VHH binders against Integrator complex subunit 15 (IntS15). Designs and how they scored, part 3

Target 1, 373 residues: Integrator complex subunit 15 (IntS15), of Drosophila melanogaster (Fruit fly) (q9vpf9)
Amino acid sequence: MSMSIDSNKLLLRKGDMKLDNYPTCAVEALTRLETLIASRNKQNMVMQIISEFIFLERTPKDGDVRKSQALPISQMNLFQEFQLIIALIEYFSRPGRDATRNAIFLSLFGSHLTPQRSKLLSRLISTAVSGSVAPLLSSAGTWMQQVGCKTPLSLEVAQNIVSDFISYSRKTPEQLKQLPMVGPHFAANFMVAVADLYLNEQRSPTLNPPPDALLDTITEWMMENPTLCQASQQPLVLPAGAIAMPFTTPLAGLLRWVVLAPLVSNRSAYSNLHLSLLRALQQLVSSGESTALPSQDLMQIVKSLQSYCARLAESKTDPQADAAYQKCMERFAQAVQIALSSNCITNQIQLLCLLESLPPHKLMKIVIEAHKK

## First folded at step 1 (VHH)

Design a16 (framework vhh_3k1k_2)
Fold by ESMFold2-Fast, scan of step 1:
Structure a16 (fold): chain B 373 residues (1-373), chain A 122 residues (1-122)
Amino acid sequence: as target 1 above (373 residues)
Amino acid sequence: QVQLVESGGALVQPGGSLRLSCAASGFTFSSYGMRWYRQAPGKEREWVAGISYSGGSTSYEDSVKGRFTISRDDARNTVYLQMNSLKPEDTAVYYCAAGRPLYSEYWGYDYWGQGTQVTVSS
């Protein structure tokens, strides 16, 4: 009976909330969550309110007392889904505390995400991009960082933006041109996610290469908004006992992508993106900024190239004769030269030793020699 | 142990058609996406076409879209590239690849065949 008593107590605490005139009950639920989200001992109540009154999810009662294994089933029709998207847009457009909005956004989408909530999240973010809903994009950007910008959740968000705005466009859509100004943290985290998405395309159901329009969009963003490279993502406040994940900056993620791109593509759009990254890096150096390109990210590029060269050796291919490897090393040497010349790299000696372990390349050898003393 | 063997390259006249084949061995073919790349004399390698592990999704370089068709036969561990309306600019060595080069420390492979020469000339 303890389960019935606990369920009845939680229901009584929600007794003034009613499932009528949707989406009114969702709006009232969001308002009530503002007071509950600050209390750590009420997280179960927060999750129940979200499930029952926002997403209209029901747990089957049918004699199964294992509620922890019961699948939540959304009762929303298509019109109610549309009403919820509009209600969430209106809610997140309200002036208020960023911490509260971010906590509510994480509670809506950061817990175990059902397929229904995942579809609603994708529609919500695409609607926010189309409508330039800055506060919602800010919360979405923070959410991507909190769940991890390179996790399947963030990669799915990135893939949906590419699908909705880029895949059928020959030019950068106007809404996306403004995205770095309207939602800089979302734009920054989107770039981290999309770079990882296309470096590891097997994480996606479709193996399509990135459209030129995507590469051109990011190139334009970097040329017009070089401060996106500096976007130190909001510091993560992790729950007690959580393992801190390594974080990738937009510049580091994009650089890894363009440096390794010659292994699969010779498209000029990648060369244009690379040049925009070098210009952004040079501007950061000139302004005294040092956090945009961590040494561990450069070491990961070395590790990727080492693995590539090892596989070439197994196939009896000489990396020094491989045109793709030569182009990768040319792009990498240019970026390393700018980074090392600015003293923005920690563990420089370790990085130089790792670079020396790669098959010889003329420009990289010059860069290494210039920075050994 | 992983091996990709391309075949079907030939000299063809402009406007002609050709079908390339890539026979794969040494890995679970049905679990991997397959790619076609080409390299013209004095130029760098370029991606041509790709097919998902299920065959449900295909993608093409803009210059070949509508002219080339990629397909796969998992029973024979073979990927195909049907090339129609060939142009002199399509002259290249065509390579088959299983997946992409190693971009992450966890996943990746750089398996290419020896290539098959396609020449489009009168």
Scores: ipSAE 0.000, ipTM 0.180, lowest interface PAE 14.4, mean pLDDT 77

Design a17 (framework vhh_7sr4_2)
Fold by ESMFold2-Fast, scan of step 1:
Structure a17 (fold): chain B 373 residues (1-373), chain A 121 residues (1-121)
Amino acid sequence: as target 1 above (373 residues)
Amino acid sequence: EVKLVESGGGLVQPGGSLRLSCAASGFTVSNNYMGWYRQTPGKQRDLVADIYSGGSTKYGDSVKGRFTISRDNTKNTVYLQMNSLKPEDTAVYYCARDQFKYSSLPAFDIWGQGTQVTVSS
């Protein structure tokens, strides 16, 4: 259907919207946003409607502004929060008009994300995962890409999924097994975010391995869904004129996991994950995608290995530490070889120089020598 | 959440003894490299004693023969027995973990809050 922007009708209806009709006023607001979201010059009106009629937010007055409060305060009680989650599930379950629904999702939970909206977003996404609400998970996946998969916003969503589904499980949770089929874009972006939370010194003061259930979940996803890392299989659907942020592949973060894992774990799941990553990378190469492994992310893996190689040099008599390093380098060399052979690394000269600074490894030396010229 | 909590510090006379305890939560001490470090105001932290996952121990030159590091796997606790204490042993003592599986790679990723040891007459 053709959408027309009627500011006068909206203003009249805004006067008729009553908070006593919650969640009816929120549902009516979502419908009105479908027309308004198509116009960039109506963005202030969109945000005001969302604040007043969907989240029931009050902007503090100058006289009652606390020195610690700079954000709008939600007036919703717990029952209204539940009503809103159900209304949003129903709204985003509707087939068709994906671009409009994605734009509305981004307006609800984008740059205006308060602590209250963040909490509601986490509950909404966990409910959608439990209920396999594919259209909502598609919108959530688009949201993660647009706000950035490694930003605090996306990391909080990933942490809440781990808390809700992984923390209480000894094996891959049933609700998560089909997530790559139900919401592949969300699953891929979740993997980018969650890979950044574990086995990463830049995000954590400890080199924390992922929980066993999380490792098993991601390993199963990658083994069963080899195209999950392909940008062409994760289309970003936005309205005409919207700026799309680039797709971030989970390959680099998961490669860091499998490369660094021998230093902290002997679980066989890492070997299975490694093989699935090589398969995924080979498929990206075959499909002509030029950004399979960003050089910046690979150089971060090199720097992590360098920090531990200095300590390896202090323990020249430990055969287990040497064996662990050999396994790290073997996995890394195999991935780098595939990426370099496909010309998928933009600044390979700098990467090759950093790789040469690592203690010698037979396969890595062959890979470096093959690509220096 | 992974955490280290030190206890057992205090004031002691020269020639006296103290036993420091480091209680670990969220991981198993028997599977990790564990160390005791000390710091005096205005100086860098220096190694007092460490214990590898395999049970091998190492001591700083100034404490060899006087201090003993040990662990109780059942209580998930690391100990530092300090004998023949000297005024020069006065410092804040820190417990540290390296989570790497292999004992030869001491990368201290978790530190306790520290416990004060004062050796004074």
Scores: ipSAE 0.000, ipTM 0.150, lowest interface PAE 20.4, mean pLDDT 79

Design a18 (framework vhh_4orz_3)
Fold by ESMFold2-Fast, scan of step 1:
Structure a18 (fold): chain B 373 residues (1-373), chain A 121 residues (1-121)
Amino acid sequence: as target 1 above (373 residues)
Amino acid sequence: EVQLVESGGGLVQAGGSLRLFCAASGFTFSRYAMAWLRQAPGKRREWVALISSGGSTDYADSVKDRFTISRDNAKNTVSLQMNSLKPEDTAIYFCAKEGLTYIWSDAFDYWGQGTQVTVSS
């Protein structure tokens, strides 16, 4: 039988693919990883070998090392990649404890990914979003927090979701609109990652601007699911040698992004996102909780604005007359006013001092004076 | 929006050669495997050639040693060089991208109407 495509369904040739024992052997290996994690045995080398077997990786030899390939080399063909993605979707869909699934996910896709595993991880997560595979998305969300939501690993995941579902889609898929309901922790950590992706410079700083569809999707998520301001605090069962990364909130990341957005864009989609974030922040304050917006994040915004003002000084432009700066300060003052009204901001005196160091803005001056007493 | 635009088809005599081109846009081209599929009148689509993101190639037995698939990641193009063409190669040729979802047994996505290849005897 030849491989055929009919309505985007693949009919495979029985003799052309490596059918012998893969992916069955990978599923068996996953079960062994689960057993080792549950037993609390510190067999890190054995677990590493099992994960390398699952991804059909081999140890580099002299010729490969001379090519600067110190990491394992993948031997998977495209069909084996396809088979593994299906096997992982099926495996993670099985009933079980979140802690166990999260530990297995971290074991497979830890902090030092090969390019091959990184590629497969992105495909796996995109498939899980498309299929609304809640247990896998939950594990992916926890993984992003464990490796750090602002690390290159999490940023690559965010970029791939934007590419797969937003940048090149005719309209936002229903699965993506439902993502906060299906995988709230993943949606929350995706927002942290995507805000950092578009705010900060990478080694290659020519990343395309965020699509309006992305900003509109996040705005809708925040309006319909304000609890996404609070990233899920899942109990962590870590493999031996793994370290939990510092917690980061979507509200803090998104606010930093929209406050600084006028420096590069005047698009109305940012204004709509900003208003949704102010509403979410106000709801948290009204409920007696506002720890979602740490003073350190507000101080980082001040530092970014100081850097911008320094560049304006070199061009001999007055920050107080600069329209972009005025819009940034207006958005920032609105957020600061709500945050400070909570009485939950740490290092408030230091924050107020830093805010006062910025070129004057009418609303910000009113906010500062109101909280100086 | 993902777009795959095929070109290079035409009428050719048996034993002749054609080169097909696929211009890809709307996705990160270097990340995905690309394939050529064909559909003759009244038949199902069949796989012809495949190239992975890393450049590894596979071919259907019916075209092996006659067809060569290649890609240019800088230009976002995939090409199919067809040599020693036979009347049985007459079909509409489609460029396909590795699928986004594997849950529904979708291995490849494809867009556009393809490019017609007609091989006369």
Scores: ipSAE 0.000, ipTM 0.363, lowest interface PAE 10.6, mean pLDDT 77

Design a19 (framework vhh_nb_b201)
Fold by ESMFold2-Fast, scan of step 1:
Structure a19 (fold): chain B 373 residues (1-373), chain A 121 residues (1-121)
Amino acid sequence: as target 1 above (373 residues)
Amino acid sequence: QVQLQESGGGLVQAGGSLRLSCAASGFTFSSYWMGWYRQAPGKEREFVATITSGGSTYYADSVKGRFTISRDNAKNTVYLQMNSLKPEDTAVYYCAATYSPWLREDEFDYWGQGTQVTVSS
């Protein structure tokens, strides 16, 4: 079969790479991808180079199975996996254009993430957190936005950070205390993912509750870095074929989690987190920046509380007498009061109507009446 | 290893009817809330309907009275019966599952691949 001149040149470049020089061939491949990734015509070649020379994946040989039905098979041993993590840390730490670095990161860990690449991604990010590798954490933060901060991919990254640094520690590690300064985008997107992860766990009887150390860590982050609430508000660039979801800020996600927390937990760590969020919101409002708490996110909290109250009504329980509901409404009313005082909430009339549909609560009623004017 | 698989989408004329099905596996179906969401090209994902583990139903205002959500716990399947279809109902329809007694419009725990519904004028 004949080949084009372009295909022949690509084969010659691949022939220059030696697997016996691992991880040198991976570093060489990353450098060559810098030129190929800018060309839409070469995406198949980009993926093949990544598979063959970076992750040491092979397609099954003729006779194993029909090639079009085959999945890549990882050939990496544990030492090579370690070598790759170190090589990627070094590569992403080099001076360069953010756009190129982010495009390469997405190509390595994008939409067709195998179990092996998923494990390597988790180890890579944990190593970057431990080593305060700011450029790599920046690319990881951008990757979380590109794949979606509340998708299974981002939730798995968040869960691995909790497992590696929080679940078995009595104190917040110093590396995590510095994370908002080293990688603000990653820290912000991590908080969005964590809030969603544990809101889901609070609804399931089979999943572990969040550690107090996690709540304390996020509380400290918010007290020291209130602008972190805004760090994740860059325009989303989604992979081809991905579905856009309404954007959630760290403040909105964390507030929803904290407001609904009394339904499953009386732990004081949630009260401390709530106060830190109110302080952050108040500072943003005072500075003229209140976009961190959109009306759509407040409306989602209303709908969650409506569903809870409907369930109580089915069991003949009065929502107005329910202690958990009262605590949720108290936290929610405090946040709504600060948000509405900004005069920056869109669809305010619709929001107020939804709030009035909830079973009455004294503080919320005062807040609603104050803002009907 | 949770899986949700939608079926029943297609092309229909305005005023027509269509029934969507979602087959679920990998979790205790009877304990989960099931929902339907839709997304039209170039628009955000929109809530359509949900059915609780107890059988209570909730609908978006735009579909209330025209669409009916139901479930069959013996078959691990949730259904969406769509009547009096309008061109504005054209979208990809997604099945979703959550354990929550709370309604979360954008944040169900598990999602299907989606099925295309096209309503001709």
Scores: ipSAE 0.000, ipTM 0.108, lowest interface PAE 19.3, mean pLDDT 78

Design a2 (framework vhh_3k1k_2)
Fold by ESMFold2-Fast, scan of step 1:
Structure a2 (fold): chain B 373 residues (1-373), chain A 120 residues (1-120)
Amino acid sequence: as target 1 above (373 residues)
Amino acid sequence: QVQLVESGGALVQPGGSLRLSCAASGFTFSDYYMRWYRQAPGKEREWVAGISGSGGYTSYEDSVKGRFTISRDDARNTVYLQMNSLKPEDTAVYYCARGWSTPYEAFDIWGQGTQVTVSS
């Protein structure tokens, strides 16, 4: 029987809410969710309300498709999509609890994104960047951390920001210059996502390299806001047994990206970014602040370099491969030297052993020898 | 179609061991954080262990640290939970989940579960 399913719709409609009053029904639904979202036994009701009254999702009326097997499709026209973006901007700008806003954002844009919701999310975040909507960017940053900063969902968000603000710009856009101050959590997670996006894509011969404006933007952010290198944590009210995705640092992601960059590029913008990361790392170490550069992340860089060397040995191609490797190792050795000088690296002996497993490099050998007990 | 299928649950004696498996399909398995949860009768679903993608980062609930080990085989699209030194309190239906945790179960991709019973 479907009687229990219909009761959820009746409860929403009893408050004078009507599906034909868009975007009013979406605004009323968001308000109703503030109460329901605190109860774990109401998750199905929350999802039904979001689907029906916010995204206007309906089972297709296709006679050839079995309705019980069909995915809901959004019935929003382009004007209603615009109305929803404005309504969401207004909603997330209201005074209220961060935990509630973050929970609602996660409910709207969880891991089960339809193409329609994915497009709306991208447009919403770009609008929030343009308008410096700090509460929405905070929720978006938390969402990226909860879904994972290196997942396809977060990479798509990062790619859309690059497309919307950077790809056609000769200089860093004003909105992006202020992003570390307006939405530090989002800026931090964006850097993690974009580093992974381009690290993976730059190994494809058919994909475009990152614009210099992107590298310059991140370099400027790091020089002016070195604390962005650290993991950004937002307090969340989580039920028993719930856990957020492991927090990561822009420093670790960006370092891996610039260390491996010589394998695909000799652009000076990467050298400038690398220098800004070394300066930020040195400043954090000198001030006694956590560098948030775990040994596990350094070990991942070692594994990437080992994989590259193994593939190179098999193919016996690319006569410049040794020069590229030497440049990678030089950048890596400089970062490792600063990190080890902090005395905050866990499992230092294991890290040194892994570093010694890489093909010899003069500076790295000096760094390893300097830190052996 | 995204699917998670758990297997390996059984009746075991206290102090025994079991290995649970979760076979994933319909997505790029190596890109995703994977988790194990359990639910005992009359209790809420409880997080047990998690593992990052191919990066190998792992985390555990305090009551299972040192006894349980989570691992993955990205070539086989499978995540495992090796359970040692089992206690009656470990009796539960064990669920595999894809991705990040959330306060809302409806947002996670869950398997059907596999029953583990530790007899007293």
Scores: ipSAE 0.000, ipTM 0.118, lowest interface PAE 21.5, mean pLDDT 76

Design a20 (framework vhh_3k1k_2)
Fold by ESMFold2-Fast, scan of step 1:
Formats: C-alpha cells, structure tokens, sequence
Structure a20 (fold): chain B 373 residues (1-373), chain A 122 residues (1-122)
C-alpha cells in the first residue's frame, strides 16, 4: 500500500532509535530502496528520504547553515563511514540483476550528491578497486556514463583514483593492472574522465600535471585490452533544456589528449601512450570496427588545433610553441592515416576540408593528398 | 598572453613573515588561474600554491599548507602569496605563473615572471 511521507519519516525515526545496530539498519533501508526501484515506482521523495537515512543525514535546522547551502548534514563519524562502505560492498556483491544494482547506485550517488556523499563515493570506489569488487565497479562505471563521464562528478572520481593509487607510484600499481579485467566499463569511463580532466587542468589549481605512472598505466591497459576503446554507447536521459554532449569513446578521448599534449609537455610517457593508441586503433580498424573513432571526434581535434593556431597568430611567434604544434600535427596525422585507411569514416570530404584549413604539416599533407582520390 | 612581474622578496629571519606580489600586464588577468612556484639553489622548480580565476578555490604544496596563503585582486591585476612562519628551507627564487592552457600559444612555463628572491637566514 501507498505510504505518506509522514509515515515513512516516522518509520525512519524508529530505525534511528536502533543506531546501535548500524550498519544493519542501512542494509534494511537499501532493501527497501531496491523494492521501490524494482516496482518501477516513481516515489522520488521517498527514495531521497531512504538515501538520507542510509547516509545518516539530517535536514538543516534554523540554527545551521542558511541560504542556498541548506543541504542535508551528515552525522556519520569515520567508523560509521567504514561500516557503511563495508556494508555497501557486501550488498552490491550479492547475486542480483545488474539493472537493479545500477539503479540503486544512481539513487545513492546520482542526485543530491553532497560533499559528504561525494567523499564517501570516492572512498567506496577506491576500496572496490583495492578489493577487486567487480559488481560495484560495474555499477560505478555505469553511473559514470549516466551522470556523464566528463561532468564534475566523474572528474572528481577520476582525480581521487589518481590520488589514491597513482600519485607517488614509480610504476603501475598491481591493483590497477587487474582493473580492465575486473571492471572494464569503469576502466573505460575512468580513461574518458582522466583525459578530459588533464586536458582542462588549467581550470583547477588543485590539479598537478599527470604523473608518468598514470600515463604508463593507461598505456599498459591499451596494449593489453584494446577492446576498452569500444565502450558501449547508451543514450543519456537529459532534463528538458539540457545540452546533449557527444558521447566519447576512450580511444577518442585519449587520442585528443595525447595529440594536444605537446602544447604543455614533451614527456616520453605521452609518446608511449600515443603509440599504444595507434596500435589499438589499427587493430580495431583491421577487424572492421568503425565506432571506436568517429569522424566527429577527429573534427573536434581539428577545432582544438584551429583555436590554438588562431591564438598563436594573435601573438608574437614562439619557436617552442611552433615546435609543439608540429609535434601535435605529427601525432594527429598518424591517427588520421589509420582512420581514413579504414574506409569507415563518414563525412570524409568534410573532414579533409577541415584538415586542409590547418597550417601545413609535411606528413598531414601527404595523408590528405592520399585520401582525396 | 600576460607579462608577469614578481616583487616583495627579501631577507627575513626564521619564523618571520613576507608577502609576495605578482602584477600582470595585459587585458584579461581575471580569466586565468594563477600559480606560485619556487626554485631553491641546485634544485628543480617546485609548485607552491594555486588559485582559480574566481578566487573561490586555492591549493597548496603540503610543506607550506597552513603557513602560506594565496589570494588575488582582479581589480589590480595582482596575485599575492602571504608567507608566515618562514623556515630556512623556504629560501628560493619565487615565480608567478599563469596556469597552462591548451588554447594559448605558450605553456605557463613559458609565461613566468623574472622571479623574486626570498632568503630565510640560517
């Protein structure tokens, strides 16, 4: 039977009286959330109240933070956070339907994501990576696609993985070597997020340049698991008036990152990553797969380089900036050659016209001429 | 593109305080995130602090966290580094830099000021 919000709030208050059994009461709340999701019942307010109970959140009172900052306040201590993380890992590891697990994950972390829930999400995912918890990583990967792999939410997850496993590492951590096998969808979406994160590092003063260990980790993943470049694409359900963003494959995102990398770095780790991406692209093209690197993604790289050239033309010539651009064009020409040789690129004429609008580069000119006829 | 000029470097005693300033010439200072770096004799340049274009987000190297404060005054095209509880190991040339941008003709490492010398007496 239908329950009123007041009735659900009263039941949650009775559950709170048994906080000495936490996190058992949170697991019981998760079961109720699962039941609501499985019934396809759109009781969003009830699900929100249940999620607030799971995270031990309370509504701000008149004496608390005011204004637009009246977000739920976490009452969770560090011990309770660890108890909840363990309970969530155990809960998501139970046999069940992927669709249901993914919906529960989105309900907990997809909307009304407070700073406290964001921190817990990061710790939860890092714990799942350390413990190779495949079901939870699968749900996290799907969640990243549903909220958008290049949104602040996904970028924060990516940054925390880099911080927890890669920062101060001299080589690829053992936990991350298994990630493509344990959580391929999460690994794929992590790469999309990481590429966007570091392409836009100028927006965040908290972000250091990417560690070599990160570039080495992704290089190893691409060499051993080229199928990660073929992340399945699904329509994103957007609110009315929201701008739809292009769905980026890991190959497309990583290629844009390594092609533009010479503009800010001459490190050999980028060259190694680029080579692994060319190998992956060649293997996918040889198998007849055309969705890994769509023409639209190549056109976006052209637009990025056009913007750079326009800025360069508005300033005095810097020999280092010109050398950087030449290296970008060298890497881009190699990728374009492989892509066009596949005969799977749509709007090839439009792409060639855009490529010709860029300042001349010897290899790119050869590639363009070879594919005009 | 921006021209950066650092100032405020001096000789100070351990435990002392100092404020560095970085004045930017040009048109659009407020649109860019800014960073402070330092280079001690015989060592590589080290990132010290960062501030975003809106001033709402700041970050610090662990060794200076709680002692140094970065701030900006967009009306004066200036970024500041307030240094408190100075230690001998803080002795370095301090550089102001504009954060790297893939859509500019140069990286922020190509767009640093002349530096300002900070010496904390032993």
Amino acid sequence: as target 1 above (373 residues)
Amino acid sequence: QVQLVESGGALVQPGGSLRLSCAASGRTFSNYAMRWYRQAPGKEREWVAGINSGGGSTSYEDSVKGRFTISRDDARNTVYLQMNSLKPEDTAVYYCARVGDYFTPTSYFDYWGQGTQVTVSS
Scores: ipSAE 0.000, ipTM 0.196, lowest interface PAE 14.8, mean pLDDT 76

Design a21 (framework vhh_7sr4_2)
Fold by ESMFold2-Fast, scan of step 1:
Structure a21 (fold): chain B 373 residues (1-373), chain A 121 residues (1-121)
Amino acid sequence: as target 1 above (373 residues)
Amino acid sequence: EVKLVESGGGLVQPGGSLRLSCAASGSTFSTYAMGWYRQTPGKQRDLVADISSGGSTKYGDSVKGRFTISRDNTKNTVYLQMNSLKPEDTAVYYCAAKPHYTLFEAEYDYWGQGTQVTVSS
């Protein structure tokens, strides 16, 4: 059915809502969505309410709704944006079902965001980090998982956190030290996003190298909270009917980043991060967590190194004489040794064959030979 | 911004097979949840099959074991392989896409024009 056929029903349902008390009417709209969000056939009504009463993207057709002095999201001044952000924080901090809260958050900030909603989302999340607003950060973490932690939307959120809290800091900011405790899902998904952001130079050719403060922050998080490296130990609360996005564990993402980092820069902060990841991996393997570092993720690192070696061949550089390649292989061999020692790696024979296809490295050869049967 | 174009429909005998294709235009096809619905005159559209961006599939009870949904992200195309067709499968088949795929598995924002499938002798 066309929405124009149901417009009279939507007008009747909105007749009690007033725009003259913004942002209070946004909170009232969010409360009404709690009932509507559970019904799959009400999705168009949910989106219309969000557009008309929360972001003010459309003028209501209801003639009895008083026009407020509030500006649409495309024209919001800093004070009105602040009022909306506070109203959203107050709403998401209320007691309620996590599934409902997450469904509403996903309806507000779905995967195909307008630039205006995207900017508001980034500001909202930064404010929640600063204020340690656990319920909102939980919903944001779920949102990152559902839109994909490596998508442009998640990378933009991650980049804004780096900009707001890290870029001008020489040490781990106090606001971020508690983030793994306040919002573990968000912290975990943030780590996946920044690892991908800085590993792939082609996504943003103008992106500056990661600040040492970022690497130090993640190192401190991993040393104090090793369970962050395994997302499955921190289950996400998804709304009813939601389809979960595939994701990489923070350990797998961070390990790929630090192993390949020597190819672009060699800083001591990367070595400290690498050691924290080896410690976390060893602890998880010792606890019987076979999914900490899947064989597929290790094979993906092999493919990246094969591509690098192909480029070295074009420049007639011997990989065994290339300092960057040697450092990558040293870090990779250490992680592979710990992973294989768990005896829980699937497709171990295939992994060993792929590792043997790389130009020889002394430690990696020892690791491979130790695990051949 | 998303346009869906179906093809592959036609007339087949009972027990026959058809493969439906849905070509999508859009920059983020790989993140879309895709589905196939069918409609008989006088009835609402019913879900035949859906596939998430991650490849998880779901089928309607009447087609389970006979139909297979798949996607090719390099070609921005979703397919419905229909085997062991029955007269009851006669309907207009619609391709659908949901950019906000994580909210509700059965609701979709974009629809194709539909393609007729007729199963008769």
Scores: ipSAE 0.000, ipTM 0.125, lowest interface PAE 22.1, mean pLDDT 77

